# VHH binders against Intracellular ribonuclease LX (RNALX), part 10

Target 1, 213 residues: Intracellular ribonuclease LX (RNALX), of Solanum lycopersicum (Tomato) (Lycopersicon esculentum) (p80196)
Amino acid sequence: SQDFDFFYFVQQWPASYCDTRRSCCYPTTGKPDEDFSIHGLWPNYKDGKWPQNCDRESSLDESEFSDLISTMEKNWPSLACPSSDGLKFWSHEWLKHGTCSALNQHAYFQTALDFKTKSNLLQNLNNAGIKPRNGDYYGVESIKKAIEKGVGHTPFIECNVDSQGNHQLYQVYLCVDSSASKFIDCPIFPHGGKCGSKIEFPSFSTNDDHDEF

## First folded at step 5 (VHH)

Design s03 (framework vhh_7zox_3)
Fold by ESMFold2-Fast, scan of step 5:
Structure s03 (fold): chain B 213 residues (1-213), chain A 120 residues (1-120)
Amino acid sequence: as target 1 above (213 residues)
Amino acid sequence: DVQLVESGGGLVQPGGSLRLSCVASGFTFSSYAMGWVRQAPGKGLEWVSDISSGGSTGYADSVKGRFAISRDNAKNTLYLQMNRLKPEDTAVYYCAKEYDSWYPDAFDIAGQGTQVTVSS
């Protein structure tokens, strides 16, 4: 593997991907749970640059992580069209990022699954009164503080826009040390997806819409 | 399958200009965000610029005001107009397609890239 300084651990809010003009395709297992899902675990340099594709002879070998597949279908689905079982998405993440991690395939995927459990984002947000519901907006600083209180480290919050142009919580970045052992303060925050001061935390259900007065 | 073919690199003197092109195939080009990333000798990949399917653009601070990204959806082609080039712009430039994210680090880099060298 390439030398690197830390990982970004990236989690996505599925409803925010699915409510854009692009829309989404549910995985072959059906509609995802109303929970954060893993996007990836990305080796990175402290100057903001990153390694990728560190072993061009590598390929995803499903037999090396067959015990994790059901858990990955739940926690690491692809929402890209067309509807899929996730294998191409996991292959993309492994080849681009995983090969740079110094971990084998089983350890790479297991590590990301473990960090999702440890970060417990939805519960940490709920503990601060920040709950998914269409039409409800929260201060970005309140979201960051809720996550920091639960995880011990400040996240980067990435926003996107829904089909109506509303800014919303899209992805949460936490940082992990180069040995993939623990969360750390991010040496540098990523570029992209800047938020307004208040953002929506949408749900999948349109019946949860909130009327403004 | 996705194919991205970069061209337009070369050797230029400081202050010069180049226009990079990327011809895309194997997907509905107009539906995806596209971008440029670069890799200087001995360095990691660095995001340079992106353009959404709707035409909104972003730029790295190091290139803002000098580079302009554009797309021609009828030709499935992405462009990067590079002006006032500096020695620190020397890198292999890769065309990138969004995979399942608007974040540049998640872009598919599938081509061979095109070498830009800025030297006297």
Scores: ipSAE 0.015, ipTM 0.388, lowest interface PAE 6.4, mean pLDDT 86

Design s04 (framework vhh_7zox_3)
Fold by ESMFold2-Fast, scan of step 5:
Structure s04 (fold): chain B 213 residues (1-213), chain A 120 residues (1-120)
Amino acid sequence: as target 1 above (213 residues)
Amino acid sequence: DVQLVESGGGLVQPGGSLRLSCVASGFTFSSYAMGWVRQAPGKGLEWVSDISSGGSTGYADSVKGRFAISRDNAKNTLYLQMNRLKPEDTAVYYCAKEYWSGYPDAFDIAGQGTQVTVSS
């Protein structure tokens, strides 16, 4: 009953997490790179339902993926407060989603890292002239087309709202087959969208109004 | 620690109504989007409804027009008014808090849930 049909591979734009009224806390390694970072790799069903928490006994074991830690700190950081090394975020993703993946811990994290590299989102957007800059707006369809051209599959775009009320690019969803081997067309997209027809692709900081830790 | 305590489930006849409640503690309730997710016997979890910190609501197609989500920030309480209940609404209903994003597969459950049974 924990069988699944595909994964969502979810990447976030850190500046869009940080520029809301909630704000953020940088990782203990400092300010993230201006690049997409991994949120997670989520088993899902074709009807839009999902499994979660599939093995309560399978706690995160850092020794199983110690060789990946430095790469995960760069590509899968926690921006949630308080400032942290990321272990609690990776534990959350493993327990909720990873335990349903049919992968062991090392393979689960390695697979997500590999898909981040393969998706190459920032470069694919930049190739289409879509570059992070506060005050610059792009059509959501143009963002989707740029990613589709580079990856071969249409993404789902999630938007959030900055502290000024501007709609912005927040997360990008791509779909991966159940064997975690390749991108596929998404069988189903998440239920709603919060994007207007044009959205901001922000950079870090507007007029020095941010909390660095 | 985040605590979410669901209540209000029970046995109801088709066409009946129930109101679910969720009392939240351990975080600034008014600052987070909240939602309801459910799990029917033998099925995965299914998003039912959400409400943003600003009050905007979303509903699954299966419940739209029948269910209404609301929140009382002064009481740290989330509600789900369920009308015209159908046997396919039978499920354990969980109160959920946004963790990383406002979309429902990113919502975290923390409580025991409340059982809703709609008899045929």
Scores: ipSAE 0.335, ipTM 0.696, lowest interface PAE 3.9, mean pLDDT 88

Design s05 (framework vhh_7zox_3)
Fold by ESMFold2-Fast, scan of step 5:
Structure s05 (fold): chain B 213 residues (1-213), chain A 120 residues (1-120)
Amino acid sequence: as target 1 above (213 residues)
Amino acid sequence: DVQLVESGGGLVQPGGSLRLSCVASGFTFSSYAMGWVRQAPGKGLEWVSDISSGGSTGYADSVKGRFAISRDNAKNTLYLQMNRLKPEDTAVYYCAKEYSGYYPDAFDIAGQGTQVTVSS
């Protein structure tokens, strides 16, 4: 039985992962596209709590989604050090969140890839004049409005700070119904990870071109 | 103003046990996932364990079966019970507020940490 209320569909901005003091490591496929990438598809409860690790015996089986690997390398890369092919990251997301989804592995990953395409975050932001560029700041409400206009639902915007202490767009949360069929209004937004009134939307900086850790 | 205060570290012999505690303030503790990350001498941060707001747990392969994470929401306190300690567990242990989920980057480490040293 399906024992959760909705999913958070979480996308990150890779340049904002990479420009922190910790920095990052590019995937074995090289520098990622300047686009949002999938972090995960996370079952959640309406009270803000969530299930995790629902089936420890259901290990990631690459043969179950081999047709998706090329697309996942592009849209769901790992930026964690050391440089990798992404399998450890996808295994982490599957075991922690995917096992709670009531979907099999292929459906879980395909669903996230489909929502990434459907949300079309970068184009929806660009349509509102919100474009990645180091030193350019945008109102958080303008970012939310641009996404809401394109997707039909208000996102939660999570911020982090770069190595210089500048607040920046880090992750975008959208909500998906429990059957994983459509975007919905979020029943509840996460607390914390709050932005200032204006945040940077950085592009990949020269500081992101670095060796593996 | 998030504050995390770790305690319970110390010097133990291999095979020994320690219980770490983290007292949280400045946020609604029961609403957030919490975790432990560690930093061994000369190395980067390593995720050790996490616990969701609902009580579901996860563990790094290196500690699975030896460590147990738990929380007491009435006391705003996170625990890590560490059993069968190895020299490789020597590190500063940090309490972390994890709510975003990309596990190497998802931790908000605000405390000073607590030193665990495992040596003969």
Scores: ipSAE 0.013, ipTM 0.337, lowest interface PAE 7.3, mean pLDDT 85

Design s06 (framework vhh_7zox_3)
Fold by ESMFold2-Fast, scan of step 5:
Structure s06 (fold): chain B 213 residues (1-213), chain A 120 residues (1-120)
Amino acid sequence: as target 1 above (213 residues)
Amino acid sequence: DVQLVESGGGLVQPGGSLRLSCVASGFTFSSYAMGWVRQAPGKGLEWVSDISSGGSTGYADSVKGRFAISRDNAKNTLYLQMNRLKPEDTAVYYCAKEYGSWYPDAFDIAGQGTQVTVSS
């Protein structure tokens, strides 16, 4: 296998995935929680290059992480169309990134779940008064500062654009050491996803009837 | 399912030019950011260039001013015009589709790639 220097730990904001011109499809379990969800845990080199697809024969084996499935459905859902149970997304992440991690499948998925819990992104933002609300904009530097205060390390903030052309909080990148044990300062930040000075932190559509009343 | 078919590579002399093409199918091409990544012998993947659905472009410092990325949404085709090629540009070039993010690690590489060899 190929050595690497660190991981990006990437979390996405589901409402920002769903409100683009691409749109989205909810998982077969229904509308996701209004919380950050895992995109992936990606081995990377400190010069900005990365390994991928390090063992094409290592297929996702659901039996190796069956105890994690319910937690992954909640914290690592697929929003890609058509509606799905998430297995194709987890298979993609495992084959592309997980096979390069030096972790087995159970450890790879458990590690990402643990870092989501540890990062507490939504709570850290809420503690600074940064709350999801359609039409409300926040300074990118305020978002970074709120996360840094809670996690101890500066995140990279990736923005995308909704169907109306508004810049919005889309993904948060934190860095993890190569032994997958702790957050670290990122050796290098990713490129792309440029934010304006103020960005929207959107909520899901208010007209979607997901409550049982 | 996503299909990406790269072509246009070959053997070229230093200072020469090549135009790479990538024909996409299995998704709404115009809705996604697209990019090029490359892998030189014995090295990891390196992001080369990307283009948003709206046409905004980015380039790695190593290729800026020499390469130009473009797209033809009517033909579901991505291009990379490569000028003033150098031996260090020798690599397999892969077409990549956005996988929920702008970062090159989040691009979905699905094709076989196209080999570019700059002889010296």
Scores: ipSAE 0.013, ipTM 0.345, lowest interface PAE 7.7, mean pLDDT 85

Design s07 (framework vhh_7zox_3)
Fold by ESMFold2-Fast, scan of step 5:
Structure s07 (fold): chain B 213 residues (1-213), chain A 121 residues (1-121)
Amino acid sequence: as target 1 above (213 residues)
Amino acid sequence: DVQLVESGGGLVQPGGSLRLSCVASGFTFSSYAMGWVRQAPGKGLEWVSDISSGGSTGYADSVKGRFAISRDNAKNTLYLQMNRLKPEDTAVYYCAKEYDSGYYPDAFDIAGQGTQVTVSS
């Protein structure tokens, strides 16, 4: 394990993962809800670096968090191909990031689930009139303000590009203190995934097109 | 800001070899995992290979034993040595940087125009 300064708490917008040239595969449970889903809870340093793979002997043990599986299937699904039950994704997040967290497996996953509930991103955006719909664009500053109003802290907004070249809301980063107890102002924002001044907040395609990676 | 410039593609016959290069700027190259992804005509992106900041490498099953990824941190350059090329390797190849704490399948940042590799019989 290694000391760290804070966590990024990262949530993705599934429709934006799925509508790129990479495409996606739905979980074995089927099409995810039209809501943000957890990507991860990532220990980080205030200089922009991060610890990773802090205990390669600490493999994911499903029996340690079996009570959370149904909730994780809804809130932390894998959209990577091939279609899966999510265990491989959770194993990846645990080994790379979770082993650095100073939390046991149950506490690590429970903590991320709790922060998803507390952040309530979709409701906070909808309260500001920012709703998912193909072809509708919103100012990035308006998205940040809506989230900041609900959470109390400014997020980092990561954008990606759909298969047609449109810039869109992809991931939302919030910061959590090193004791995993509360949201904080981010000491540093991540690099990459730059947004234009206005970005699309897409909805899921009704066509149910499932492409491999 | 992050910039990735790919080169080294071209037309080659089956069984031939090519070496791709990617020159990186705008970030501390040695601190990030780097990779190659490709897009064949009419298909989505396929992960090909990656190399961690510590030098550990991974390969897609379709290229294992034929391709070799490497990096030169002093030159901020990523390489892909491609041997025994097949028509199925025809694609635009993109250099990719890992996001700041990223998960590999969806956390690659593809910033360049790519380099076209065509393997024709």
Scores: ipSAE 0.013, ipTM 0.254, lowest interface PAE 7.3, mean pLDDT 85

Design s08 (framework vhh_7zox_3)
Fold by ESMFold2-Fast, scan of step 5:
Structure s08 (fold): chain B 213 residues (1-213), chain A 121 residues (1-121)
Amino acid sequence: as target 1 above (213 residues)
Amino acid sequence: DVQLVESGGGLVQPGGSLRLSCVASGFTFSSYAMGWVRQAPGKGLEWVSDISSGGSTGYADSVKGRFAISRDNAKNTLYLQMNRLKPEDTAVYYCAKEYDSGWYPDAFDIAGQGTQVTVSS
């Protein structure tokens, strides 16, 4: 069965990807903006499982969303090494998750871009005094409340650790209804990547060195 | 440095079982989704299964109901329990770690040497 109950809309904090021991490679367009970026829009079941790879023959067709490419380069970059234009990342997201969405390629990517704009995570955090800065820690509950105030729904916050072992804000999950029309309360939250009570919201290094390899 | 060490492969008869293990080091294992990909003789890489940091699982249609992925965060170990094995499951199996900016079943997601599974009669 390829039906599903809701989407996770997943955004990541690029500085938290880049400051781990793995480090990162900037996109071919250069250093990302200091803003959240899209990881994906993932069909999901209420029991916590998900459909995936629902049409393995449906390859990513760049001509179907050529009008979105520059916006996707900005809002949906790949930070994985080696440095790239993002097409492999978008292809992976389409094949694994997009093919299960009941949307065509253009609608799938446009929808994720629209939800990124609507969620406005960085501004909602800034409005609550939660600003990216190396060495500053914030209560996870304060982060959740700031996002809930702006979006209307409680997020799931996923944490990772930097190269020094500091726990940090890594990804934000919001939920979207099965028609891909609006944010909803999450029927179920993911159970991993758990945070301590306070986590760092890091900024990019002031050093302009690239991690290309 | 990220290291993934696969083990548990071998020769088995059709209908048999194997349990693969992958011992991870060099990163916070519990924070990453993990998976298994395989390469059959003369074919490209095929995604088999994954498990999120929260424990949600996914499976390729070809293995659903026969394989079970699990993780032990205290041991930094990923498992694949393979039941009712078929000749078509013959492949080198690789342990894969997600990227934060994407999940790619390619060479950059695969750090280990893999473990050979041969199903023959």
Scores: ipSAE 0.006, ipTM 0.225, lowest interface PAE 9.6, mean pLDDT 84

Design s09 (framework vhh_7zox_3)
Fold by ESMFold2-Fast, scan of step 5:
Structure s09 (fold): chain B 213 residues (1-213), chain A 121 residues (1-121)
Amino acid sequence: as target 1 above (213 residues)
Amino acid sequence: DVQLVESGGGLVQPGGSLRLSCVASGFTFSSYAMGWVRQAPGKGLEWVSDISSGGSTGYADSVKGRFAISRDNAKNTLYLQMNRLKPEDTAVYYCAKEYYSGWYPDAFDIAGQGTQVTVSS
């Protein structure tokens, strides 16, 4: 079924991916920018369920979005090991989620890139004095309010834990209407990755090296 | 080379119980979070439960208090104990391995054919 009610637009904080016990591997292009990066654009139902793998014959075709590759390497890198050019991650997102979107490959990836630009999460947080710094903790409600002020809609904030057990900002969920035209209030929030009242917003270490994992 | 083989489904009356099993191979089972997702006839996938490598568990609101997830790392086996089953629990149940850190729908990948659970008279 390709009918769905809305998209989750999911962005992750690369430093929070990389500082866990599993660590990470930088893309073949090198260390990512200190900015949010795209995880995905996921069709979803209002009851919290989702479609997936809606067209098993629609494999990723790099030639359909070759003009976007450079921008995707910056904004949608893979941090999973081993180090890669991102194609396997984009293939996973396309096959599982993109095939359910009613968009072709170029439109699906372009749409996610456009929403990343429109959400401008790092600048919206910075405008509220919320900056990535190891050891600095921020109220989850302050993070939500800063994003809501900039985007117009309340996000869901997902937390993970670093290798020392510190709770931290990991992913930000915004919702997009089924025509992929605009942000909307989320019909339902995810139930995983719960945060404490204050969480760390970590920065990359100057000595990060995650290629050997 | 990840393989997940689900079993233990069947026909059960409302209020009954079933125990699902998933035998994993092709990866270091103890190092990964594992989960269960289900798909009711004509519906989308629904995350049911997960268990971290350290044993922390999570449950969908629809199954809290009725289902219990567990793992046996020595046997490379994931379990779902389902109690007080309802007609709305009727679904194909899939065992899932952690793919990417995050919440469902993207945190876990299914790889097997699933096991059918039917709750009916």
Scores: ipSAE 0.343, ipTM 0.702, lowest interface PAE 3.1, mean pLDDT 89

Design s10 (framework vhh_7zox_3)
Fold by ESMFold2-Fast, scan of step 5:
Structure s10 (fold): chain B 213 residues (1-213), chain A 121 residues (1-121)
Amino acid sequence: as target 1 above (213 residues)
Amino acid sequence: DVQLVESGGGLVQPGGSLRLSCVASGFTFSSYAMGWVRQAPGKGLEWVSDISSGGSTGYADSVKGRFAISRDNAKNTLYLQMNRLKPEDTAVYYCAKEYWSGYYPDAFDIAGQGTQVTVSS
């Protein structure tokens, strides 16, 4: 009777969230860094099913992780409209996924922040010559190899489409053992968001109109 | 606040059919992808089906060809037509709204109490 088998550690490329038909709203802190940001740390089962909402009474308590808030604003921002401080997004992730993790709130958020640092996705891609720029396309297999070289494990690459219908790098999934201590090979990859053979790695526009909102 | 109210579940014999409904409020329904997620007793949550704001549909392999998802944007209502039901389909079925992420499983948040489907004898 295991609680869960592994975590997905999910990171999002903010420019790919923002350039869809739905667009986005920058955090109240302003334009996010041109870097991957945390989406979440999700307990999962090896059969592709998942637990969620394991303790609906466990409310997010800022006092439990007040020392992490500035780092979370940088590494785990909300891009959903309207512009926000991210607290509702962190509350959502805690209630849906964090309550199933067997970690307390501070440990849950600290763990995700640590895995972002350890994965070092943008630098690992840059080391392979894979750099964000509008109009530049890269082979999905090259993206996977660059990440695998740096992290030691093959990621799942999720694609979405921009407002013009171009396929692009959207999210990167890595897997973490059930004790939240190390990256592992993914027992199973998630459904959907499949890429073509080459995808765009977009950048934010050089004159971001969202900043004027 | 987002509200999702599921209905249409019940007890049905193997091979039977049920139609689930989900009435949504508190957001612009037509602008969001919607889906169905189920939880069998003692099991984790399982994605069943989704439908984009534009009407594109996806289905889990276990239900493909038997279930049909649809939406009525004028009524803020999501449907799941379930045909050729099997004992393995026994679960609480939850209506799910697209959240921030833009894909499964985190793309879809459940908010309601669900509707119980029991396929037996």
Scores: ipSAE 0.227, ipTM 0.617, lowest interface PAE 4.8, mean pLDDT 87

